# VHH binders against p19838r805to892: the designs that were tried, part 7

Target 1, 88 residues: p19838r805to892
Amino acid sequence: QGDMKQLAEDVKLQLYKLLEIPDPDKNWATLAQKLGLGILNNAFRLSPAPSKTLMDNYEVSGGTVRELVEALRQMGYTEAIEVIQAAS
Below, E stands for the ipSAE of ESMFold2; O stands for the ipSAE of OpenDDE; V2 stands for 0.75 times the mean of E and O plus 0.25 times the DockQ between their complexes.

## First folded at step 4 (VHH)

Design a14 (framework vhh_8k46_1)
Fold by ESMFold2-Fast, scan of step 4:
Structure a14 (fold): chain B 88 residues (1-88), chain A 121 residues (1-121)
Amino acid sequence: as target 1 above (88 residues)
Amino acid sequence: AVQLQASGGGFVQPGGSLRLSCAASGFTFSSYAMGWFRQAPGKEREFVSAISGSGDYTYYADSVKGRFTISRDNSKNTVYLQMNSLRAEDTATYYCAAKLDYSWVSQFDYWGQGTQVTVSS
C-alpha cells in the first residue's frame, strides 16, 4: 500500500481511537517502537493526540502504509488493519 | 477537590512577553503532567504545551515552538508558561490542565479557570 498521504482523514481518526488504549500490545507507544520512533514516546505521551503526533512524524519521515500495516500485524491488531484496508 | 488557578494574563503589544502561572491543589502534583490550552472567541480549544510530572520532558504545539517555554516547580505545586514574541494570533483565554503523567490517553482530566491574554497594538 502506498503513501500515507493517500489515507482518508476518517480512516486516520478511526486508527487513532484504536491506538489510544492502555493495552501494551495495541497502543500507540508500541506502534511507535515498531515504526522506529519509540525514542520519542515520552514526548508523544505529552501530546494531546499521541497517535496523531506519531502518525504525522511517521508520514514526514517517508513512512508507508505497507510498513504501517506490517507493524500492526506484528502487534496482532487485526481491527486496526481492517480499518485501513476496508477503506481502500 | 482538584483546583487549578491560572493567572498572569493581561494586555501586551505584539513582540512583548508575559508569564502565566497555574497553582494546583488537591492531588499529588509531581504524579501529573500539566498542560496549557487556549481558546479564542468563536474558536475551539487549542493545545499549547505540556510538561511531564518530573519536568524532564516537554511538548509544544508547532505554532508556539521557539517562542513559549513551559516549566514547573513541584515544591510550589505550580506550572508556568513563559510567552515571548507574542503575536495578535496568541490572543485567547489560557487554561491549565492536568492528567496522570503515564496515562496512555491524550485526555486531560482536570481543568482550571482561565486567564485572558490580549495581544494588540
Scores: ipSAE 0.223, ipTM 0.570, lowest interface PAE 2.6, mean pLDDT 87

Design a15 (framework vhh_8k46_1)
Fold by ESMFold2-Fast, scan of step 4:
Structure a15 (fold): chain B 88 residues (1-88), chain A 121 residues (1-121)
Amino acid sequence: as target 1 above (88 residues)
Amino acid sequence: AVQLQASGGGFVQPGGSLRLSCAASGFTFSSYAMGWFRQAPGKEREFVSAISGSGDYTYYADSVKGRFTISRDNSKNTVYLQMNSLRAEDTATYYCAAKLDYDWVSQFDYWGQGTQVTVSS
């Protein structure tokens, strides 16, 4: 449930910052693996904003806010979940 | 210190071609991913293309796919951007940048001086 396009731009920017930390359990690369996009991680790494490139690819592939939040739960990334869920 | 020198810009007609070069010094070139960015007047800096340290992986902005090709020569510490089928909207100052390959952070740590590309009839 939930269209990725409904997330406000400031919420997306906060999420990107949280995903671009050097913690391997809480990084965009681990999220990509959880979302089934890990095969594209080399392309994302070459992007100036890997988190944004990942999320743009996830939206285009029909990804949902529900599945994103579930992936973040599997990562134990409570702060990222709160950023998304507090936005309404 | 680290130095990146972009060159090859100039004036060209729509449909023309240019090849940009970026010569790097002061770091282990093959350990760094290289990128090209551009900035047009009144706009924010835009990503154009990137290439991994090995040269095995490339990435392109949708606006340049099929027209631009990025390549590198690690023996010459140089990255190239071949620009074909140039359009007026490609007019910008082009910058090369470097970031540590396989870094978890999306930062391009080093930036060079730009080279101006003007596509006009």
Scores: ipSAE 0.006, ipTM 0.236, lowest interface PAE 10.2, mean pLDDT 82

Design a16 (framework vhh_8k46_1; at its last look DockQ between E and O 0.83; V2 from the best seeds 0.00; counts 0 for: grease 24.9 > 24.2)
Fold by ESMFold2-Fast, scan of step 4:
Structure a16 (fold): chain B 88 residues (1-88), chain A 121 residues (1-121)
Amino acid sequence: as target 1 above (88 residues)
Amino acid sequence: AVQLQASGGGFVQPGGSLRLSCAASGFTFSSYAMGWFRQAPGKEREFVSAISGSGDYTYYADSVKGRFTISRDNSKNTVYLQMNSLRAEDTATYYCAAKLDYGYVSQFDYWGQGTQVTVSS
C-alpha cells in the first residue's frame, strides 16, 4: 500500500529537519537501518538532502506509515512520531 | 586550512563538452565526499553531483543524469566533472564542495570559489 502518499509535504519537511539534527541515535542514517535501507546509507549520505532521498526510496520500496512510525519508536524519537500522528 | 579551487569553465556551444576540476588541500581528501553545485543568476544554488571518498558511489541530480560524470583522483587530491551534451540551461557558476564521508554527515561544510560555464550559440 502506498499510504506514505498521505503525508502532507509540510509534515515531511518537519520530519526531514528532525532527522538532520546531529544526534548519534536520532538521525536519517539510523532510520534507514531500521527501515532495512541501511545498505544504501553511503549513497544517501552523498545526497544534499539525505532524509528526503531516504524517504523517496522508502516510498518506492513500498514502505508504509505504520512501519515508519514503528522504526521511529524503536529509535525513541517521540517528537518525530508526534509530527506524523498530529497530521492525522 | 581547507582550500578548494575549481577550474575548467569557459564558453561552449550547445551540444559541446567541458571538463571541470577541483583541487583540494588542507584535509585528508579520501575521507571526504566531494560535490559539485551550480548557481545561475537570480536562482538558488542547485546540487549537481557527488562522489564518495572512496570513489565507489556517485549521486546525480535528475537534470544531469546521463550527461555529466563525476570522478576523482585521490593521489592528486582532485575531483572532476565531465560535462557532455551541454545545454543553455547548464549556464552557471560551478562550485565544488566537501563534507566528511562518514556516518550521518549531511552538510557540505567546505566550499571553493566557482568557475563560470556559459553555454551559448
Scores: ipSAE 0.483, ipTM 0.741, lowest interface PAE 1.2, mean pLDDT 90
Fold by OpenDDE, look of step 5:
Structure a16 (fold): chain B 88 residues (1-88), chain A 121 residues (1-121)
Amino acid sequence: as target 1 above (88 residues)
Amino acid sequence: AVQLQASGGGFVQPGGSLRLSCAASGFTFSSYAMGWFRQAPGKEREFVSAISGSGDYTYYADSVKGRFTISRDNSKNTVYLQMNSLRAEDTATYYCAAKLDYGYVSQFDYWGQGTQVTVSS
């Protein structure tokens, strides 16, 4: 169902970096909540790369790029959205 | 001064077991998630497992799920890694690390000295 495989690896890497920040409004934990995966944040936090772990779980759960962008939009994370859109 | 003292490494045959320990000092142990990493010769250091400050949550690399168990005893300031069903590919120097159990970044703040684990027939 998901189409996260359409995102190139370099795009994902850029997103990982953008989400590994202490900004409470623009971090992986906030994104996880927007994507309905917030209950897993305690586990994600323990991983070596929480943003990557989140994205991997999102992909496995059938997440879509559209919903990802919408979540990022709700966060006001324009830079992250631009990374995705530039690759489209 | 912060110290992470790892022990328990050694030589074991495939299918065998080892239990690593890491004694911590110099910081508020329960406020830190504790982790184990490993590095084999010629390879990059890789994540193995981590446990939250309270011990309520754990995370494992796919390569060790079902075989390794991480635990901690906050009264002893110690984190453990029970390694069962060991494989040759588990051969590596294992490192204990500590990370604040809050925040949003992934880097670990403290690292201990490595303990060698060798799995060979």
Scores: ipSAE 0.443, ipTM 0.787, lowest interface PAE 1.0, mean pLDDT 93
Fold by ESMFold2, look of step 5:
Formats: C-alpha cells, structure tokens, sequence
Structure a16 (fold): chain B 88 residues (1-88), chain A 121 residues (1-121)
C-alpha cells in the first residue's frame, strides 16, 4: 500500500532538516497541506520535531514516495527532490 | 520579564499519581503553546507533552500516552501535567517550556527551572 519504508533513514534525516529551514514556501507545514495532512498541522507544530512527526504520520497512513516527490515539485522544492532521487 | 515556575513534584510509589503545575508570566499566555520536558541524570532532555495556546490540541510522547494528561487554564496562566500510573523510569526533573503557537514555529523559546519527580519503592 505505501512504500515510504524504502527511503533510507539518512535520506529521511536530510529531508527533516530541509523542511525545518525557515522558508515560507518550503517548510513542513506547506508539505503537510500538499499531502492532505494539513488538518493535522495544529498537532504537528506541538511535537518536538514537526517535520519528522509529519513524515511518520504520512508513512503510517500508507503514503508513497511518488506522491511525496510530486508534492515537493508542487512546492518548487527541487533540492528535497534531489535528495530522494540521488539516494535511489 | 518572562517567568515559568514549575511545581508539584515529589516522591511517589510506583503506580501513584502526581499533578505538576507551571505558572507563566511576562507574555500573552494564550498565544503560546506550552510543553513539558524531562531529564533524568546522565540522559538527554526529552519531550513529554505539549498543548496548543487555545488548549484544543495536545501531543504526547509514546512513552507517556494513556498515562499523562496535559491541560491548561488560560484564566490562571497555568499549564498542568497529570501523571498517573507512575513508573521508576518516570523519575526525572520536569521542565515546562513555551513557544509561539503560530505557523511553522518549532522551537520552544522560554524554559522554567523544573520540579523533581521521584518514583521509588
């Protein structure tokens, strides 16, 4: 159903850092909205690592790497896409 | 000046309960999410729980889910942590913290001095 477990842990750690950089367009809250998880942003911002919390929820919900890359493209976040694609 | 004053710690038997309080001053309390963290000797400080400025949303570490309940009273500028079914591994200094409850803000800016919780036979 989902395939997020195929991403290596070091790739996920790089993504968390990229999503925590202060940027109004390229942040974890915007990604959550693109992935259909925006209703949970009030909870995500309460966690100690919102980007990780978002990504863990996406994975548990059966999210796919393909849809993650498409959401990042819609955000214009080419660097994040390159991290995923370079590790494959 | 911003001040966070945690209290309510003490000694308790395993399986017992304690209620921590954190009184806040020096900022608009309802605009800030409040959190509880803990640190045992020789270990990293770890997240326990947080609550939104309005009180409508909460978040818990897996290790405390179902046992601890965070709440707040904005009329008293106070956040609480009800700790039930306490275990030896819950022994730590507990700290309250505050961060602006807005946008993609992820850092807690204000920290209290902490209150000691000791769970022992």
Amino acid sequence: as target 1 above (88 residues)
Amino acid sequence: AVQLQASGGGFVQPGGSLRLSCAASGFTFSSYAMGWFRQAPGKEREFVSAISGSGDYTYYADSVKGRFTISRDNSKNTVYLQMNSLRAEDTATYYCAAKLDYGYVSQFDYWGQGTQVTVSS
Scores: ipSAE 0.408, ipTM 0.731, lowest interface PAE 1.7, mean pLDDT 90
ESMFold2 (binder alone), look of step 5: mean pLDDT 81; pTM 0.807

Design a17 (framework vhh_8k46_1)
Fold by ESMFold2-Fast, scan of step 4:
Structure a17 (fold): chain B 88 residues (1-88), chain A 121 residues (1-121)
Amino acid sequence: as target 1 above (88 residues)
Amino acid sequence: AVQLQASGGGFVQPGGSLRLSCAASGFTFSSYAMGWFRQAPGKEREFVSAISGSGDYTYYADSVKGRFTISRDNSKNTVYLQMNSLRAEDTATYYCAAKLDYGFVSQFDYWGQGTQVTVSS
């Protein structure tokens, strides 16, 4: 079951901004690896919006908010988790 | 100065094919990813496809995947878009764009003049 459609658009936009930072441990590419989508990273970086492309791919593949939060926890990205949890 | 010149547009019937070209000058072409974008009248510009500076990696919008192929020739400073199985909804002005092929944050910094593609019976 995918439940990513329950996240409001403004929450997703805030998450995208957090994933576009230059920190190698806290960017969209690291999140993609944690979500099992790292094989697509060379394609994602060619997108004009890699974070959005990653999240759209994750949603259409049935990705869940629970697994997204767990991946962010493994990255130590407390701020990103708080953005998602504040919306619940 | 940086210049990007798109060409190859025209009129085709649904199911037809066209090949667009974009000639680049004024920068180190192989260090830049190249992209194609399109804009239909009254609509926002949308992404179509991109190719890495080396040509080894490509990315396509879902609406064109399997129908369009992006390629480049770094010896000629040119990027191409081969468009097959064209549909009425592909009707738009097509633009080529360039961005430095480096890092995790990327915006297309350089834009060319467009070429019009019209798909109609």
Scores: ipSAE 0.017, ipTM 0.399, lowest interface PAE 5.2, mean pLDDT 86

Design a18 (framework vhh_8k46_1)
Fold by ESMFold2-Fast, scan of step 4:
Structure a18 (fold): chain B 88 residues (1-88), chain A 121 residues (1-121)
Amino acid sequence: as target 1 above (88 residues)
Amino acid sequence: AVQLQASGGGFVQPGGSLRLSCAASGFTFSSYAMGWFRQAPGKEREFVSAISGSGDYTYYADSVKGRFTISRDNSKNTVYLQMNSLRAEDTATYYCAAKLDYGWTSQFDYWGQGTQVTVSS
């Protein structure tokens, strides 16, 4: 509860950029499925910033940085993990 | 050739209502999500609302949630924005935009001409 708030704004912006690519294994939609929020993907797709909308929903739902990193690891998204962990 | 034509803007008093319309042509309308964006003088263009191709899903900016309602009529290739309880801060040029409903990109690919909304006493 609240540890997502510890991520600096520049780290979040870098993460959002990495998640908004047309790679089916490395985008916000796949991350949403891994975080248990895939049911909301149709709503996230309508947002002009799906990654931000996903992360805001994840934080409100009590999501943690640990679980976020694990989901990214399952996706094989080493670059996204490095952005988060290098800032910690 | 894709065309989006926004209309319905005008001058209204605070607390008033307006309905904006956006008529679309040149693409399979039901396969595209439709969005409304606005730009006030001296500000960046901001997102207002979007609706999925089916009409089953909607998304609203926090500043308009509960006051604005987006809808679409796929038989008429038209998306609407019903604007209630208008405030001075809603004064802007309003644009409609379209993007492919499925996929991973947040980018709106097609943009229409704007319609001016002025909320003043």
Scores: ipSAE 0.019, ipTM 0.434, lowest interface PAE 5.8, mean pLDDT 85

Design a19 (framework vhh_8k46_1)
Fold by ESMFold2-Fast, scan of step 4:
Structure a19 (fold): chain B 88 residues (1-88), chain A 121 residues (1-121)
Amino acid sequence: as target 1 above (88 residues)
Amino acid sequence: AVQLQASGGGFVQPGGSLRLSCAASGFTFSSYAMGWFRQAPGKEREFVSAISGSGDYTYYADSVKGRFTISRDNSKNTVYLQMNSLRAEDTATYYCAAKLDYGWISQFDYWGQGTQVTVSS
């Protein structure tokens, strides 16, 4: 699907909560690597809200909802995909 | 009720070592990130180190990198801060804190009582 700006704020907040749950594989840092932004992981870690900072950076870089969903699928994060798709 | 009890502080000379412990109760420990903060006399509280609920991810303030090590034992509901190569500037009251692993440095949900560390010749 389309532009990251199409995602409602409540959907983004639900996604951030899922990405911040302690999990070695299903977290914002792994997502950043899958989205090609892993080089910025130390900068995201400095943020009070790493998932929000990651997603803001992804949106500014021209990232799409389709590629975000594909990255989450590669991570096996079904719950995160459902949050994005259920709100569509 | 949630309780966090920090201990292990004391007097040490520059170059010495101390290990702080924080015993947690009243929540699912492995689901919470744990952090250490400190407050020096006349200064604001500053972040020192944090560890994810799993223990797989750690973060350190630049001032302590290479000298301090954070670790946790989820079977004992305890987080530790191993402090090596202590400096006079490390003199502070040290606090442990817990949060439901949302961000590394943002506000923590629960705070413990402090333990005083004094580094002086």
Scores: ipSAE 0.000, ipTM 0.132, lowest interface PAE 13.1, mean pLDDT 79

Design a20 (framework vhh_8k46_1)
Fold by ESMFold2-Fast, scan of step 4:
Structure a20 (fold): chain B 88 residues (1-88), chain A 121 residues (1-121)
Amino acid sequence: as target 1 above (88 residues)
Amino acid sequence: AVQLQASGGGFVQPGGSLRLSCAASGFTFSSYAMGWFRQAPGKEREFVSAISGSGDYTYYADSVKGRFTISRDNSKNTVYLQMNSLRAEDTATYYCAAKLDYGWRSQFDYWGQGTQVTVSS
């Protein structure tokens, strides 16, 4: 599972939708913490699309799909993992 | 209990400037990020700028970056939008909004009445 750039735009949009639900535990901010980007949460929150801003930053930082899936697994977010894995 | 009062709109010629103000009450102001949005006739409401509760972080839409400056005075419960080098395309009703600047909350919870900005010769 390599570079984040391999994820199609429609897969990313589905992931953003899941990370923006009104759930205090299954959201973009918790994901950012698990990806080591939690210190930027104040800046991400100000963005009109925090999930997209987080994922763009994660990609620029050399983040991998493998580590993203592991973070989502630690969050118990099975639905988000399925969206990524269904993209094969 | 929560109120946001936007003011400072008006008529201005292209190249001119205006400063919008939003006075807030009914919540702990410094715990909330403040934002400005605008809506032109026949168009969807669009994001303009936001500032964190502390004032340390700001974010701007690409169309206004370098021309608009957002700031806040937490002692006066007021957020400002300084609008310079105004263009006809900036003509819109401008809305002030607030969201809790903590945790995962990314959408704006509270909205004020708009103030009209018209840029025309």
Scores: ipSAE 0.194, ipTM 0.563, lowest interface PAE 3.0, mean pLDDT 88

Design a21 (framework vhh_8k46_1)
Fold by ESMFold2-Fast, scan of step 4:
Structure a21 (fold): chain B 88 residues (1-88), chain A 121 residues (1-121)
Amino acid sequence: as target 1 above (88 residues)
Amino acid sequence: AVQLQASGGGFVQPGGSLRLSCAASGFTFSSYAMGWFRQAPGKEREFVSAISGSGDYTYYADSVKGRFTISRDNSKNTVYLQMNSLRAEDTATYYCAAKLDYGWESQFDYWGQGTQVTVSS
C-alpha cells in the first residue's frame, strides 16, 4: 500500500491525462484490466475522473509502482512509463 | 432540446434532510449516466455522486458517503439525491449533469441550472 503513495501529485495528474484519451489500447479501462481491476470498470466509468478513481482503488488494494509500470509496458504506453520513471 | 431541471433545494438546519430531483428530457435517459455536482461561493465545482444508466452502479465522493443516496427512475426520466445528516459545509448550488454511459471521457455533456441548498442554524 505504501509504494503508490510515494508518487508525486504532478506525476499522477500527468498519468491521469494520458489515460483519459480515446485510445482503445491506451486508456484507463485497458489499464484496469491489466491490473486485475477490470471487473470494476462500470463503476470507474461513473466517476468524473475514472483514471483517478482507478488509481485510488489500486493504491488501497496494495498495488505497487513496479506492477503499474509492467502493465503500462504490456500496453505499449512508453509515454506513461516515462512520466512515472522521470520521478524516480 | 436537451434539458435538465434540478429542484428540491431550500433552507435546512444542520442534521436535517432534503431530497433533490433532476428531471431530464431530450435524450434517451437510460443510455446516460447521471451525476450530481455542487459549487459553494468562491469554491470550485466538486463531484458529489453518480449513477449508471441502468441504475446498477453508483459512486459517491468521500465527503458524502453514508449520508447521501443517489437513485433514478428511468420510467420518469428523473434522478434523485437523498441528502441526510446535512452539515454547514454541504451549503452549495447543486447541479445535475448527464454523460453517455460508456464514454471514455470523464466530462459530463449536459448540465442543469442548479438548485440552492443552504444548511444553517
Scores: ipSAE 0.014, ipTM 0.303, lowest interface PAE 7.7, mean pLDDT 83

Design a22 (framework vhh_8k46_1)
Fold by ESMFold2-Fast, scan of step 4:
Structure a22 (fold): chain B 88 residues (1-88), chain A 121 residues (1-121)
Amino acid sequence: as target 1 above (88 residues)
Amino acid sequence: AVQLQASGGGFVQPGGSLRLSCAASGFTFSSYAMGWFRQAPGKEREFVSAISGSGDYTYYADSVKGRFTISRDNSKNTVYLQMNSLRAEDTATYYCAAKLDYGWQSQFDYWGQGTQVTVSS
């Protein structure tokens, strides 16, 4: 549920940190693929903060917290889901 | 060893132009994204622009978008920054940096020496 802008700044920063892990199943690039934004991965990688750039793009495109959590669930990223749900 | 050599800085009047170059060695250049960063006295280092290993994708900081153009020549292992419509606020030491064009980390792994750009009347 909810607008991405409802997530507190500290929750977003913790999520970005988790998405920078160099794990093939638990990173921002895999999340971008699950969110339908994978075509932009070459551009996101050039950003000094790829996770933030991805999430800003997702938010602008009308992305929701519910769909983000579902994508993370498909990735098996329990820790990232817990960060969002503990604060939401 | 990895080496990045930035050059092309100098003194220029507001509204002028400069072209910076960064010559790279010691790694497979086309497999690395190249970036330009800058640091003014008393300020944090800030991102300016980056270009993918293929050259097909570029990214610019809002402060330079429309004025600066990044490009690369993989046959010469060199990345360039064309700076137009220069402003006093662009005065800084400019650094080139490299990171693997596949990684998911935001950090640039290799850094070159800086080249000073001074925009003053």
Scores: ipSAE 0.194, ipTM 0.563, lowest interface PAE 3.1, mean pLDDT 87

Design a23 (framework vhh_8k46_1)
Fold by ESMFold2-Fast, scan of step 4:
Structure a23 (fold): chain B 88 residues (1-88), chain A 121 residues (1-121)
Amino acid sequence: as target 1 above (88 residues)
Amino acid sequence: AVQLQASGGGFVQPGGSLRLSCAASGFTFSSYAMGWFRQAPGKEREFVSAISGSGDYTYYADSVKGRFTISRDNSKNTVYLQMNSLRAEDTATYYCAAKLDYGWVTQFDYWGQGTQVTVSS
């Protein structure tokens, strides 16, 4: 699955929508914790697009698609994994 | 009853400064993040800046970063927007808004009235 830069913009936008539904377990803040960025959640929620801000920070930090999928699997977020893997 | 009262708008020359205030009541102010949004004639409402309930964290839109400063005084239940180096494109009605500063909450639930800012062309 490789580098985050390989994900198409449309795939990222679909993922962001899924992470911003009002679900206590399937949201951008929980994903941030799983990706080791939870300490930045106080800053992320001030962003008008927290999922995008999180993913931009994850990409700059050298984050990979493989680790993103693993985090989503820990969250039980099958729909989000399908969005990423269908596009590869 | 929740109330947000924005004030401080007016007419200013390019390069000038204005300070906007938003007085809040009806909720536990320090538990809420406060934001400023603006809407120019014929355009959609856009995000300007936000500050955490504690005041320790801030976020700015790229278009205003380095020129605008958001701050709050929790003892006075007031949030401020200091606008420096104003440009014609900053002309808009400015709105303050509040959202619970907790967990994954991103939606601004409470909105105030606007205050008009006009930067002369």
Scores: ipSAE 0.365, ipTM 0.698, lowest interface PAE 1.9, mean pLDDT 89

Design a24 (framework vhh_8k46_1)
Fold by ESMFold2-Fast, scan of step 4:
Structure a24 (fold): chain B 88 residues (1-88), chain A 121 residues (1-121)
Amino acid sequence: as target 1 above (88 residues)
Amino acid sequence: AVQLQASGGGFVQPGGSLRLSCAASGFTFSSYAMGWFRQAPGKEREFVSAISGSGDYTYYADSVKGRFTISRDNSKNTVYLQMNSLRAEDTATYYCAAKLDYGWVNQFDYWGQGTQVTVSS
C-alpha cells in the first residue's frame, strides 16, 4: 500500500512535471478521474500547480501509493510509475 | 453574459484587515470553482486562493496560509476573500476568476475586474 507522505519531495516534483504535459491521457486531470477526485478538477485547474494540489488532496483523503500506481498503470503512464518505483 | 465584479479593495496599514467580494452573474454559480489571483507592478500574476463549487474544498498559496480565508455564498452568487494580518508585500491588484470542467485545461474560463489593495504605513 504505502503512505503518500513517505514519497520524497524530489520524487513528487518529478511526478508533478510529468502530469503537467499537454497529453489528454497522461495528465493530472485524467489521474484525478482515476483516483475518484475528478469532481474537483475545476478547483485543481485554478491552482498554479494542479498536480501538486491534486496530490495534496489525495494524501489528505487517505490515498495510498498502491492506488496511485494502479491508476497510472491504467493510464499507460510507465514513466510516472518508474519515477515512483525507483524511490522504493 | 458572464460577469465577475471584484470589490472591497482600499488602503490599509500593516497588520490590518480587508474583505474582498466577487459578485458573479450569467452562469450557474454553484457549478463553478472560484479563485483569487493578484498582480503587483512589475511582477507576474500569482495564485492566492480557490474554493470548489460546493464550498467543501479550499486551497491557499503558501504566502497567505493562516492569514487569508476564502468563502462563498451560493445563494448570493458571491465569493469572498477575508484578508487578515496584511503585509506590505500583499499590495497588488486582486482578481477573481471562475472555472467549469469541460476537459483538461490549465486555464481559467472567466476573469473579473481587479480591485486594488494597498498596504502601507
Scores: ipSAE 0.000, ipTM 0.143, lowest interface PAE 13.9, mean pLDDT 79

Design a25 (framework vhh_8k46_1)
Fold by ESMFold2-Fast, scan of step 4:
Structure a25 (fold): chain B 88 residues (1-88), chain A 121 residues (1-121)
Amino acid sequence: as target 1 above (88 residues)
Amino acid sequence: AVQLQASGGGFVQPGGSLRLSCAASGFTFSSYAMGWFRQAPGKEREFVSAISGSGDYTYYADSVKGRFTISRDNSKNTVYLQMNSLRAEDTATYYCAAKLDYGWVRQFDYWGQGTQVTVSS
């Protein structure tokens, strides 16, 4: 739970690394779909840092840590959840 | 081999316009997103704009949005950057880059040589 602004920068950087692996099921595009931002995926993929662009957009839109963790849980991305939870 | 050749740079006064071109070869052009990046002396390379392989989607850095337009011609294997309302802050070497047009592709993998743009009065 909580505001995305509460996440430390090192936690965000670790999350970005995990979301940019070449795995069709465990990537930023799948996460964007789960967060309701999938309509912007064509724009996000053109960004030099899609994971950062997605997360910045999610934060500005009022996204929460709780919903982020739930989306990652639906993706089965345990490692990403651990990165967030360990720092919370 | 993959080749990207940027051209069209030069000297221009503030408020002027330039059109940059990047000619690509060695890959299936329409399957690759194309991007423009720039680097000023003593500064880090920064993103400027990108366009999808189809040309249907574009993305712009906030600093250039409304002034620059990216486009491509897949029949000519060329991407363009139309630069309007140029400012002194736009002075940089401009680079074109390519990445496979897939949703999870991590980074721009292919880079061309730069073309110098100088905006001065």
Scores: ipSAE 0.031, ipTM 0.471, lowest interface PAE 5.3, mean pLDDT 85

Design a26 (framework vhh_8k46_1)
Fold by ESMFold2-Fast, scan of step 4:
Structure a26 (fold): chain B 88 residues (1-88), chain A 121 residues (1-121)
Amino acid sequence: as target 1 above (88 residues)
Amino acid sequence: AVQLQASGGGFVQPGGSLRLSCAASGFTFSSYAMGWFRQAPGKEREFVSAISGSGDYTYYADSVKGRFTISRDNSKNTVYLQMNSLRAEDTATYYCAAKLDYGWVAQFDYWGQGTQVTVSS
């Protein structure tokens, strides 16, 4: 389960909500691109909860909190970073 | 106006098969992802499967993976759900839904009327 297990379920749910807000740049699809999972975006979009599907996939593949925070920083998503770091 | 009409439901014994159809009109069908959802009595509506506008990509809920197959025929504006190895817990009203197959769009905006599926001995 690695580093991502540090994130409590409520923190993950807050992150998913932020990634689902209508915004052309600050969304789950952009995050997937930054995490190197953009090739799966066609599958993630078909999911009823793309943010959860993306993050479950990221965690299973050994993704880290450090790389997640860096991706969100590249997106300029300060609010999402705060949700993750305030919980640490 | 957008219209989605699901059909093909009925009574079937455990282990049996059914094929559901959803006929769509009023939009550019190939630009929309199509999904199947179901709702059993007293339960919330749950996701079953979805297919991309092109038909090249599919997604299945874990509960139906390996048993159900989603497909579409863009020339007929129709999406299908082939249901094999049916179980009592598959008993539900099945709904088809559509969403724009674009970028970050996740929400299904258009919903059809349901078709009843009852799996019983």
Scores: ipSAE 0.420, ipTM 0.704, lowest interface PAE 1.6, mean pLDDT 89

